# VH-VL binders against q9h9l3, part 104

Target 1, 176 residues: q9h9l3
Amino acid sequence: PRKMVAIDCEMVGTGPKGHVSSLARCSIVNYNGDVLYDEYILPPCHIVDYRTRWSGIRKQHMVNATPFKIARGQILKILTGKIVVGHAIHNDFKALQYFHPKSLTRDTSHIPPLNRKADCPENATMSLKHLTKKLLNRDIQVGKSGHSSVEDAQATMELYKLVEVEWEEHLARNPP
Key: E = the ipSAE of ESMFold2; O = the ipSAE of OpenDDE; V2 = 0.75 times the mean of E and O plus 0.25 times the DockQ between their complexes.

## First folded at step 3 (VH-VL)

Design Ud5 (framework fv_unasnemab)
Fold by ESMFold2-Fast, scan of step 3:
Structure Ud5 (fold): chain C 176 residues (1-176), chain A 122 residues (1-122), chain B 107 residues (1-107)
Amino acid sequence: as target 1 above (176 residues)
Amino acid sequence: EVQLVESGGGLVQPGRSLRLSCTASGFTFSDHYMDWVRQAPGKGLEWVAEIRNSAKSYTTYYAESVKGRFTISRDDSKSIVYLQMNSLRTEDTALYYCARDEYSGSYYFDYWGKGTTVTVSS
Amino acid sequence: DIQMTQSPSSVSASVGDRVTITCRASQGISSYLNWYQQKPGKAPKLLIYDASSLQSGVPSRFSGSGSGTDFTLTISSLQPEDFASYFCQQANSFPYTFGGGTKVEME
């Protein structure tokens, strides 16, 4: 069977007014929540907005950060051929400049049974923080110091596990 | 008491070299990033160079105006940061300050020395 | 390089006045902006870091605000010891850059 990993990326603002999202951290965990990858990543473009409240990225993290092209190669080696779980994962793939097969992608922000278990509208996009609190009784992204991408990737994997059997059966009958 | 004391300034001819030193006391020097900032007579402040700590592999950064000519270094055993200035130009004439850089997710110069004067003139 | 444009270049003020100094970054710098005070013949002194955090020992009449590209330093009630030059500085990216300075003069 294919291995499954969960990913969470943090982006900083580059380009005019910091409106372009560039990869600045990536965390990948395995099915059991063990960390396979966790690195700060130096964007090829100049950082104009660290977005620290959300990203947790500070100037100190960039000094020993892995250059984007090297980090991208390392990350893609881990993701290729695996089922990749994420929350609003399209943004992560966009930041990685990477296409992952839709059949091997699981987005916890767009799984109707998961929303149903959380007593949320099935087609609404719920935040990772809300779903984690409601379904796992755990507070993540606490305070104003930014998000831990390791914490977010671990929570994302655990959320997927709650609907894995049901959702994999659904996908087998209704391929994306 | 945190104290930074600069030395090594003087009057030199264009093209010559000078080495500035900054001796630190009153804090754990090896934990901090250290910077040089200069101020030309009657002008504003210009950042020159930064050297980071051992946790950041002593990485160095320079203003474009001094790249290739100036080298920042440090000796943690003596609590000294240096600025080696080569190929000096008249526009390098300034008061040179040593500054301590706070680095716990915020970057700011919380302590400054009184400065050492470098005059490059023919 | 990120250019820091500071205004005004100078301001004449009296004790008790509210003084406002502005600093504009040519690019977004989040909240990585510091304010320094410099008196004649002396080294700069940190007043405010991270746009709005007051350095310990600095009087509460000094305050900073702003994020992104537009920042303000306010002295709510100018005191005799506040006649000095003030500089903003961005710490978002290398090279660190300073504003041109604002001289707060008596009168």
Scores: ipSAE 0.000, ipTM 0.463, lowest interface PAE 18.6, mean pLDDT 87

Design Ud6 (framework fv_unasnemab)
Fold by OpenDDE, second read of step 4:
Structure Ud6 (fold): chain C 176 residues (1-176), chain A 122 residues (1-122), chain B 107 residues (1-107)
Amino acid sequence: as target 1 above (176 residues)
Amino acid sequence: EVQLVESGGGLVQPGRSLRLSCTASGFTFSDHYMDWVRQAPGKGLEWVARIRNKANSYTTYYAESVKGRFTISRDDSKSIVYLQMNSLRTEDTALYYCARDEYSGSYYFDYWGKGTTVTVSS
Amino acid sequence: DIQMTQSPSSVSASVGDRVTITCRASQGISSYLNWYQQKPGKAPKLLIYDASSLQSGVPSRFSGSGSGTDFTLTISSLQPEDFASYFCQQANSFPYTFGGGTKVEME
């Protein structure tokens, strides 16, 4: 079996009216929750909306932020060959302008056994916050200061571990 | 350029203590796990100890052969990792390498120092 | 502790030869297996990480394979600069442990 990591990204708004989601922070943890990567990232375009309430990103975080092209290279090196776990991970990959192989991707927002375990409809898209509370009895993304991408990545990994055996068996029988 | 420079090695008698240092440069030291690996003369490699970074609570791990005698620590402000070696034994004689874990839990060592020699002899 | 059994302990080969080194773990270590090259008087150098990933700057003639308990390092065409010792290392669990090493020497 391949090594497994979990990723969570925070995005800010760029482009017209800030509607373009640009990577501003990325956190990666390993199977044990060790923080492998946690960096603020400078988008190539001017930031129009920091989305601080959700992203936790402030202007001051961009002063010494890692340029996007450099950060992307670092992140891709970590992800290459790994099983990558995330929540609504398509957003993270989009912001990274990188798409991991589907066969090596695990999206906790689309795992029916996970929803079932949380007494949620199997085909519903549940939030990370909700699943974490239901299954791990832990509160994340509290307050109005923004999310912690490290915390979210760790929670995502812990959630997946709850259904890892069942889900991996399912995927083996039903490869994407 | 990433550099790791070990120091503090020398000749000591059994039961004595020695403190090794590894000075890092060319990268953000505080972000990385650091390890000590030793190699007895003409022998293979033996992992000795690991210290994790601040983000992972500076937790430490030791080989059974040195547990209780060696202590790994770090000073991020100085970019130095230390190995305090107490109650030294003849079997501790080795070249001691400082090694970097690339991504704080990548589980491989991408950079090594040149090593510092520790000789324990009566 | 996880014991790493590396074989052979030494191998004589010529330039251009295919060289294969094996490493067996006493228990499953998934893909947490790395390969290092060490030349006399020098520090080890990372060649392969996570069983099969080639470290940046390492020639493509080096490759790694395997998972679980059995792993292989392959040099497809031995070059003069490849005469050295090679070590496998598991990082599945503490304590980290190395194989006994393989010395690749000139025939």
Scores: ipSAE 0.026, ipTM 0.695, lowest interface PAE 4.6, mean pLDDT 94
Fold by ESMFold2-Fast, scan of step 3:
Structure Ud6 (fold): chain C 176 residues (1-176), chain A 122 residues (1-122), chain B 107 residues (1-107)
Amino acid sequence: as target 1 above (176 residues)
Amino acid sequence: EVQLVESGGGLVQPGRSLRLSCTASGFTFSDHYMDWVRQAPGKGLEWVARIRNKANSYTTYYAESVKGRFTISRDDSKSIVYLQMNSLRTEDTALYYCARDEYSGSYYFDYWGKGTTVTVSS
Amino acid sequence: DIQMTQSPSSVSASVGDRVTITCRASQGISSYLNWYQQKPGKAPKLLIYDASSLQSGVPSRFSGSGSGTDFTLTISSLQPEDFASYFCQQANSFPYTFGGGTKVEME
């Protein structure tokens, strides 16, 4: 059977004026929310903007961080052949410089039944924070010290599980 | 190679305590969940306790029959998982196995130690 | 607690025989079912996990099938080293529970 995991990445700013988003942390959880991977990742380029308010990443986290090339190999080993759930997951795959098959990808920011359950327009892109509050009655990404990618990945998996049966049936009839 | 070696078993009187240890080698111990599973003489297997890894906050789980009497713990620096057994009863008599609890793709015990025998008798 | 009922409790078989062992869960456990082999005086050995996935190093004559509540372990052509006890185990919810075991004996 196909295994399922959820992923959430944190990015920092590199390149000119910090405009390039580079992977700096990745969290992966299994179907029940158990953490499979959670590492700080050292980008190959100089960090010009930690984006701490959103990423939660500080200079101290980079001291013993796993180099990007090594971390990428570890992460891809976990993701390959699995159904991968994420929120606005294209950003995570871009930061990983990775292509995951559309048939095995689930993006909770683009699942119409999920928005419907949250009383949101079916074709709108709602934030993870909003959907989690509406459907799970839980506050995530609280405060200004940055997000927890573990918390985000866990919330993402729980959100997907609310519509899993319905959405998998829909995808079987309407393959991407 | 992966190896799990249990120790600390023995003969003990009802109401007393024993501490079991399981020393792991051949893998990154700190990344794995660890469980204790027991087997009474001539009987089947009974799951006893589980401890998760650091990434999952060292959360512990117990079978109802041992809850409040047994405590599972671990020392990642020494690659040891422990089972502290208090208020022992004759029905705790069993061979106690330490098992590596794989959780990445599914949940299963992929490696077991040879076990350590605990006999609770007067 | 999820109860695992294993059948038969024992079976007498000859080398070359096809042996089938069944395991039934009192509640749906999806595919979170594992099979272990235990030889006399030894620790259990993982054979199959997630209902049908063969553990590395285990001979292909072992196979598992099923989902939900009904599961089967099959040994397609019994070998001398296969005379042992076999246990199913659910990993769907805590506490983890095992079947009562099936002893495969030479007869």
Scores: ipSAE 0.515, ipTM 0.811, lowest interface PAE 2.3, mean pLDDT 92

Design Ud7 (framework fv_unasnemab)
Fold by ESMFold2-Fast, scan of step 3:
Formats: C-alpha cells, structure tokens, sequence
Structure Ud7 (fold): chain C 176 residues (1-176), chain A 122 residues (1-122), chain B 107 residues (1-107)
C-alpha cells in the first residue's frame, strides 16, 4: 500500500492586526512517528503577531528560518503521492497554499469512528488535545511556551492508527 | 559528491578502547541519521548503532551485542560521526562501515564508506 | 528482534540465467525491506529499497517484490558483474536486521 505521513503546521499572524495566518513552522512524521521534516519557516509578509502562546514561535526562530517558497517546495516533495494525516488539516494545506487530493487525505477531526471511541458525538469537531487525552491517555500542548508541531503530528498519526483498518475499509467502499 | 570516509581502525588488545570517526561531505550532514554497520571476516552484515538528527533529539540505538560498551555520537559542526568502542572483545573484530540512513518515507542505507578495519587480538 | 531468513545461502548460475533470492521476516514488516549487493573487497551497494523501488543507477534487470513477511529479489538475466553476495535488510523496527546473505557464484 501507499506510504503515510502526518503533518502539523504552526501559523503566525500577518496582515492588518495579524488576522492572516501565515506558515511559520511545519513538522512531518512518518507512520512510526519519526521526524521527516521540522523547520521554522519565514513568511514573505511582516509578522504582526507571533501567537507564541499557541505557535511556540518567537522572533529568534525567524533569524535562520527557511524562506516560505523554499520550504514549500521541500514539504510538497514529501507529501506528494502519500496519504497525509492531519487534524483540521485544511488549515495546514491553506497555509501551504497547496491542494492535496481528498482520496489521499485523512483528517482526524472528521473521522466518526474516532469520536465514537472517545465517547464523543460522531460528527462533532473535537480538538487534538481532547482526543489524545481520551484515547492515548497523554497530555499534549501543555505549558505556556506554545505547541510542539512535532508532538502534535506524532499524536495525530497515533490517533489515526487506532481507526486505520476500519476507516480505510470504509473509504474503499465509499470513495470520496 | 556524497562521501563518507572512516578512520581510526587498527589492532588492539582485548579490554582496550578505540574510537572510530566518519567524516561526511557533499550533503547537509545535520539533517541525516547516521549508522555504523560491521562485517566480521568472511561473515555477513551486522548493524551496530544509529544516531538520529537534532529534530529527533539525537536519539541513539545500539545492537544488544555492543550495548553498554559502545557509544555513538556526532559533531554536526564538523560533519563527523563517532563510534567510541570500550571493553573490546575478539568478537568485535570486523570491518566497520559508516552509512547514511535515508528516512524520507522509508529507511535505507543509500551511501556507505569504504570501511575501517578493527582487529581485537592478543 | 525481527529475524530475517534468507535463502538460498548460495546459488550457482550461468550468465543469462534468471536468479531468485528470497527473504522471510519473522513478523510483518509491510514494505520496509531493502536489498544490497556486495562485491568482494567492496562496501555494500543499495539495489532496491522499500521492497520494490529500484535505486538510481541500478540496472533494470534487478527487481524486488513482496510485502508483509515474504520478499523476493530477482535478477532477470544474470551478467558477469552480478556474481556477488546479496543481503536483505528490514527497516520496519529497531534494531535493523540483515538476512544471512546469498552468494551468487559462477557455474
């Protein structure tokens, strides 16, 4: 079968009052949770709001950050042709300015069997933190220094693996 | 373009120590996992140790046969990976290869050095 | 540890022959299997990675197949430079483990 990776991106605020979300870090892990890519990324626009509480990004991380155009090329080379797992993954793809085929996309925020295992309403959008605590008994996104996109990508892959057999069978019978 | 050059091998008595070095060039060394693989005279390949990159917290792994005696480390500023071998045994006699571990989607040793010979004998 | 059983340990063949080498994992390794060639006095060379992907620069007469526990390396028409030892390696789990090797010798 096709290779699978999980992705998680961190965004900073650009544009008026920092309302635009621009890519500033990307982490990609393989099926076993090993890190394939983890870089700070320099947005092409002025950063108005680092959103450090959530993103974990500070001005110091931008000094040697990979320019957006170069980082995007590296990331897309890894994602192309693979099954890509993420949580609310449309936000990551939007920040990358990238379209990934729906048939190869797995969004752990929209998998009804996963919510069912967590004793949550099947069609609700649950946070990654909540699902990870309920199903893996692990606390992620702890502390005040921001989220680790590596930790989030690893948790996302582990969550998907809990429903992988069931969900791949469902998708084979009900292609998107 | 990609090169791995091992050094530090030699003849040493049982119980002694030896440090192997592998100098890398032609790629971004700091992004790659690095491994040591050995081959006893006339025998097959045995994986010895791996050190991962900074993104994977420089995590190290060892074969059971060397655990506690060997230490793998790296210096990203010099593009060198090391294998510190302590309490050497005659069974450690082998040609030691340095190898680059490619991990994008799969794991495989895509480049190998020529090896450095370690002989443990009295 | 995942045990890799490689067979045969040696095979005698002539130029132009089809040579098949098999490798069996003691547990499922998906497609995380690599094949290496080693000529006398030389370092191993990667031939096939991820069970069936041909490494750049490797002749098309080499091919790999299999998934799960059973894997095969095939040389469709043996050439003089192919007389060498061949090793499989699993990369599914740490520690990495190699098969015992297959020596392809001239008949």
Amino acid sequence: as target 1 above (176 residues)
Amino acid sequence: EVQLVESGGGLVQPGRSLRLSCTASGFTFSDHWMDWVRQAPGKGLEWVAEIRNKANSYTTYYAESVKGRFTISRDDSKSIVYLQMNSLRTEDTALYYCARDEYSGSYYFDYWGKGTTVTVSS
Amino acid sequence: DIQMTQSPSSVSASVGDRVTITCRASQGISSYLNWYQQKPGKAPKLLIYDASSLQSGVPSRFSGSGSGTDFTLTISSLQPEDFASYFCQQANSFPYTFGGGTKVEME
Scores: ipSAE 0.007, ipTM 0.604, lowest interface PAE 9.2, mean pLDDT 89

Design Ud8 (framework fv_unasnemab)
Fold by ESMFold2-Fast, scan of step 3:
Structure Ud8 (fold): chain C 176 residues (1-176), chain A 122 residues (1-122), chain B 107 residues (1-107)
Amino acid sequence: as target 1 above (176 residues)
Amino acid sequence: EVQLVESGGGLVQPGRSLRLSCTASGFTFSDYYMDWVRQAPGKGLEWVAEIRNKANSYTTYYAESVKGRFTISRDDSKSIVYLQMNSLRTEDTALYYCARDEYSGSYYFDYWGKGTTVTVSS
Amino acid sequence: DIQMTQSPSSVSASVGDRVTITCRASQGISSYLNWYQQKPGKAPKLLIYDASSLQSGVPSRFSGSGSGTDFTLTISSLQPEDFASYFCQQANSFPYTFGGGTKVEME
């Protein structure tokens, strides 16, 4: 069975000078890129910096946003027991205050064969934008209106699928 | 707990129109894709149409045999999915099922209504 | 369109028998294959999804296997309530297509 999803989160700045990254949007897609979850999420603390250039989040998105505690419960029900694909996914898990087993985690920023296909150093951390352009010939995160977490999650799943067979074989031989 | 109740079927002459409705209860309707599947008397199952949820832009898909004649739509506030059937043909005669389309782990129809009968005859 | 060829069209069996139904796709569909049971006058009921996953509430005597183009539904020990029609369905590509069905009849 295909129990694999891809996730991407957007964070806003809360706390002193907006230095704390708080979850403000989460998108989860299935193996074929269909959206399972895409909600704006209201942080429990006042938003100091929307980080709109990166997050795409504006004050209007917070009006009917799902409270963090409720959103977290919904998200974790989707992720638990599944293979979860992300890019620099530790940031997403940190924002969710969630631990996902390493054996079920796939981070497209740390897959050497993926970098090799993109003609990049195997152990470098390449951006999602760069890998997507090189390997899928697609421009994501275009413009100054911020990123689409749906677009990023879909691109992340497609990137993983390019190396899925090879990487799953590697992980079976070298468990994390 | 999950229930799907179809209505709107009947006897109609070729070239006429019918609108089928499927009222859902017992689950968060807006989270699911919804489909129509038909079965001609004594025959097998034929998929007719799918409408996706809001998160997937309410995109619609149709079987080639009904494209341009049938329109699937939904009203999430009322938990109803519709099938507007125009220019009906005798080969559209079938029992029409509404089905809940699970897509989170894989794609499958986990709940079906009892169906509503459409007979197209002159 | 992906054509689903189901065999046999009918099978006569007795309670306690092992029943095997096969389904072949005209193209590779990975594991996107579902099995449904339909009793006379009733709506179809999901038995197996994603080729081998047993739907909640379905007895363990039902099992599915296969990937790519060739799939099998097995009933390990037929019960009286299992006399019904069975349909496979591919969910890989639009339009979704069903097999022609297999009627499991009492011998």
Scores: ipSAE 0.138, ipTM 0.744, lowest interface PAE 5.9, mean pLDDT 91

Design Ud9 (framework fv_unasnemab)
Fold by ESMFold2-Fast, scan of step 3:
Structure Ud9 (fold): chain C 176 residues (1-176), chain A 122 residues (1-122), chain B 107 residues (1-107)
Amino acid sequence: as target 1 above (176 residues)
Amino acid sequence: EVQLVESGGGLVQPGRSLRLSCTASGFTFSNHYMDWVRQAPGKGLEWVAEIRNKANSYTTYYAESVKGRFTISRDDSKSIVYLQMNSLRTEDTALYYCARDEYSGSYYFDYWGKGTTVTVSS
Amino acid sequence: DIQMTQSPSSVSASVGDRVTITCRASQGISSYLNWYQQKPGKAPKLLIYDASSLQSGVPSRFSGSGSGTDFTLTISSLQPEDFASYFCQQANSFPYTFGGGTKVEME
């Protein structure tokens, strides 16, 4: 079997009125939930909105943060050739300005068997928080100080492991 | 060139203590998990302990046979991993290897030192 | 603890022979299985990781297969330098555990 990692990124607002999402933290964990990468990342553009309620990012985290181009190189080295698991992962890839092959991408927001196990409509896009509470009986993204991308990446990997066997079999029969 | 060099082995009496060291070179030591694996004379391999990197909070794991007696630690500034062995027993007699855990997507020991011999005897 | 049962304990083989060594885990370990070679007086050397991935520098005559509980190491055409002991190791959960070893002997 191919190596598998889970990723979660935090974005801050840049550009006009802070409407552009720019990478400001990235966490990557392996199959067992061990942290392979976790760095604050300095966007190349001026930060207009830290979105701290959701991102957990503050001005202090930008001091000594890894510049975007360097961080991107480190992250892509980890992701290349691996199965990458994420939740609404297209947002993370967009922030990384990166294309990952669809055949090696697993998005826990679009896995019908996972929604089914959570007693949710198969075609709905459910939040990571909801699926984690329903299926793992664990509360994540708690409080007003922002989300932990490490916690989110770990939860995402654990959720995928619940459907891994059946979903990999489905993908083998129905290649993307 | 990756190198791991163990030291600190010797002959000790039961109940005494010994500290093993493993000096690493040729790679970014602080990014890797480090392990100790032992081999009793003429026997197979037994995993002893692991210490993780800073990103994983330097968490430590031990084989049940050594838990409470052995302590694994590391000094990233010197690229050294240690194994402090207390309350030694005759069954701890073995060649002790230091090994690098390459953990990027799977866990495996890609480099090993030559080992240092620990003999616990009266 | 996950028990690793390795078979056979020893095998006598000639140069050119196909040698197969098996390793069975007492519970599922996915693909977290590694194979090591050890020559007398030397430290173990990694041959195969993640059940089937060949370590760089290891000859292609070595191959690994299996997943879950049953794993196999194959040497397609035994060479003189391959007479050694071989060990499997699971890395799925702590404590990491090794198989009892297989000694591949000449003759």
Scores: ipSAE 0.055, ipTM 0.681, lowest interface PAE 6.2, mean pLDDT 91

## First folded at step 5 (VH-VL)

Design Aj11 (framework fv_amlenetug; at its last look DockQ between E and O 0.68; V2 from the best seeds 0.00; counts 0 for: pae E 13.7 > 2)
Fold by OpenDDE, look of step 5:
Formats: C-alpha cells, structure tokens, sequence
Structure Aj11 (fold): chain C 176 residues (1-176), chain A 120 residues (1-120), chain B 108 residues (1-108)
C-alpha cells in the first residue's frame, strides 16, 4: 500500500485587486497526524490581501517566509508518489502550481460515503468544519485568528480514515 | 531521549569500501530526514548526504556523488552510508544527524561520530 | 552552491564579554534556513539557533541569532566559560547544504 499524507494550504491574495490565490502556508501530516511540513511561504508577487480572517496569515508571517519556489520543491518531495488526502484539494494543488495524479488523490469534499456518514447529501459539498464537527465531534476553524492548516490537515486525515476501507475499495473497482 | 549511535568506521585502503550505520532511538525515526555530515581532522563540517523520511529523496555532495549511497531502514530505525571507491580525502569523523523536518531542516541531534581513515 | 564565510576566524575574549560572530552567504538565504552550531573539542556539534533567530531547545538566552539575506550574526551576550568553542553556521536553503568554515571563540 502506498503511503498517505494529508495536506492543507492557506492562500493570500495577489495580483490585481488580490484576486489571485497564492500559497502562503502549507501543512502536511502523515497517516498518524504527525506534522511532516508546516511552513509559511512567500508568494513571488506582492501580497494585496492577506485574507487574515480566513487564512490566519498576517504580514509578520511573511517576514521570514520560505520563498515559493523553495517551498514548492520541498512540498513536492513529500507528495510525490503518495496518496494525498485533502479537502477541496484542487485549490491546494492550484496554489502549489502542481497537480497530483487523480488516482493518488483523495478529496474529502467529494466522498459520498463520508457525507452519508455525516447525514449529509451524498453529492453535496460539505465544509471541512461541518464534517469534522459531525463525525469527529471536534470544532475546528474557531475564533477570529483564521484557520490552522495543521489542524485542518489533521482533521482531513482523520475524516478520511473513517471511510478509507470503503472508499479505497470503491476506487479499486472504479478507478478515476 | 534522542540517541544516535554511529558504527562501521575504521581503517580502509584507497579504493576500498566501508558501510556506516547509525542506530536511532528516542524519536519517531520514520518522520524525519537523516543526514551524514563529516569532519576531516582539524577541519570544519562538511555536508555529505541526506535522505528524506521515506527514502523517496536522496541527495549527495558533489565530492561523494557516484561513490556513496545513503539509505535507511525505518523498521530498524537505522541509517546507512555505503562508501565505495574511498579516497584519502574521505578521511573524517562521520556524524549521523537528525533533521528537524521530514525532508530537510537543521540538525537538532547528532551522534558522536565514527572515524573513517582512508590510507594509501 | 552557497558559500558561507564566517568571520572572524578566531575571536579572543574573556568571560563576561559579548561575542559577535558573522556569517556571510554568497547569495541570499531565507532566514528560515540558516542555523548555528556549537562544537567543543572531541564532541559532536550542537544546534544553537535555527531559522536565523530561533533558539533550539535547552539553549540559554545569552545566545541569539539575527540577520537576513546574506548577512547573519550569532551573538553571545555574556560569555560563559563553557561557551569557548568553535561555531559554525549552516544553510539548508538549497542543495548542497553547506557550512561555514567556523569561528573559534577562545579565551583571552
């Protein structure tokens, strides 16, 4: 079996009017929830909107942030060849300017058995916060300090583990 | 308590081979990159080779590329350095070093080192 | 590769004095990827500072790191007898990782 990691990224706004989502923090945890990576990342372009209320990113975090190109290299060394679990993970990959093979990607925002377990419509896109509360009885993304990407990555992994066996069997029968 | 214990050092002739081992304990070995750093007698520190937590990534100093191979057995909590085609300039104390991160980072723990002496 | 040049080569001071060690990089290094080590004779190096300014666990507060870009500094505010050793800077910003040549802090 392939090794599994979970990823969560925080993005800030760059470009005109801050509409471009740029990677500003990336957290990666292993199957057990241990942190493998957690770094603030400096976008190549000027940050227009820190999106702090959501991202938790502040200007002070960028002072010693890892340049994007360096961070991307480090992150890819972790992700390559792994089953990567995330929530709405296409946003993370887009921010990383990297696209993981679909067959090795697990998006907890698109796992019907997970939604079913949470008494949600199977084809609905539920938030990580909602699923985590329903299934893990844990509150994440609370307060006004923004999200914790480590916490979110850990929650994502824990959620996936609830349906791992069933979903992996499904994928084996229905490869993407 | 984190412990790193190197072994395998000794006297070897030029062109010979030697295999170093580093036994790790006191931490989750499989979560961290490991590194070999060497120090020639009376000289400074030289980065030699690194391996990621899952062995998917390895890297070498130019001075040892093609001759040295870093590997690890996470089930045994052991780091290895296979050294082939040894040269006089490879003479050094070889340290096993734990990185703070999975693929890189500063070295927060070091072994006591094992001496490798390459003679002509 | 990034070459780290430390200065001075030797720093002769007395206990209680302030020590300032410099590490200059041949190109810009992210602050998060600059470390300082202490090595005493016959011992393995010990991590002092990482991320340019973060003290490792158990490191006394008399040790501090600063700097950015190409210029980094290790400061020992008040030298203790046990602080006389060789100090190395290291970058792990890019491969190959590299060390400075070291600064020896010796007792005057």
Amino acid sequence: as target 1 above (176 residues)
Amino acid sequence: EVQLLESGGGLVQTGGSLRLSCAASGFTFSNYAMTWVRQAPGKGLEWVSAISYDSDYTDYADSVKGRFTISRDNSQNTLYLQMNSLRAEDTAVYYCAKARLAVAGPFDYWGQGTLVTVSS
Amino acid sequence: EIVLTQSPGTLSLSPGERATLSCRASQSVSDNYLAWYQQKPGQAPRLLIYGASTRATGIPDRFSGSGSGTDFTLTISRLEPEDFAVYYCQQYYSSPETFGQGTKVEIK
Scores: ipSAE 0.479, ipTM 0.836, lowest interface PAE 1.2, mean pLDDT 95
Fold by ESMFold2, look of step 5:
Structure Aj11 (fold): chain C 176 residues (1-176), chain A 120 residues (1-120), chain B 108 residues (1-108)
Amino acid sequence: as target 1 above (176 residues)
Amino acid sequence: EVQLLESGGGLVQTGGSLRLSCAASGFTFSNYAMTWVRQAPGKGLEWVSAISYDSDYTDYADSVKGRFTISRDNSQNTLYLQMNSLRAEDTAVYYCAKARLAVAGPFDYWGQGTLVTVSS
Amino acid sequence: EIVLTQSPGTLSLSPGERATLSCRASQSVSDNYLAWYQQKPGQAPRLLIYGASTRATGIPDRFSGSGSGTDFTLTISRLEPEDFAVYYCQQYYSSPETFGQGTKVEIK
């Protein structure tokens, strides 16, 4: 069957007042949660705001970071032809300057059966942290040191697996 | 301990075929790209072909395109190189190499190599 | 394709000396996509440095890498007897992932 990966990205602020979100870390895991890719990425523009409290990105991470164009090429080679799982994944694709085929995209922030399992309103947008706590009994994104994109990608894959059979059947009956 | 074990080398006439195998152990084979690198006697290293962790990306050196086919079996932890229409210039030690990344080098582990000799 | 040119072709030195090896690319390569390998006679290559400057697991701190763009350097700060070998640079930025022609470090 078609291979499945999960992705999560961390962004820093570039552009005026640091308001543009630019990719600074990307992690990709396979179905079993093994890390396929995890690199710090240097944006092509000057970093105005590292957003460290949320991103976990510090100046020292950028010293050996992969330039954006190169990292994007590496990442897209991994994603090509795969079902890609993410949480609010539109933001990750926007940071990559890429869109993945909708038929191959799974967004754990927009899966009604997943919300139902969490005893949440079916159409509510739930945070990754909330779903992971409720459904996997795990605390992620703890402390003030920022998010881990590896941890978040792994959690996202585990969440999707809880509804994978039901949701894949739904999508087969209702092609996007 | 990571191990890569090549086999299938030998003497073959020009125009002939060989199939090289590389048995992998000691790591999660399906997470990493794999590569064939060759070295002609007394010469440097030449990248031959690479295959991504899931076989969805393959590429070849121009000198072997259309004649060589890289493949992998992730259930058997084995990398292959099918070599057809062999030429004298293909005479080399062929190394199996494990990449650190899912789609590209660098190569952190290498096999011992297997010698392919192509005679006229 | 990206051609890597190493210099010098041969470097004749004594144990304890500092070795400086150069690798030049025909077009720009991010420093994160350059590797250095050591090869001794009759052996497979061994990864020393990747990302231009990151030591692979188990590589002694006398090996260091630097450079960016088109110019890269491998430095061996104090040659040990086991360091006399051939050294290759490699780019893994774009396919085909090319190697330099090698620099032989030999005992004087």
Scores: ipSAE 0.005, ipTM 0.497, lowest interface PAE 13.7, mean pLDDT 88
ESMFold2 (binder alone), look of step 5: mean pLDDT 93; pTM 0.950

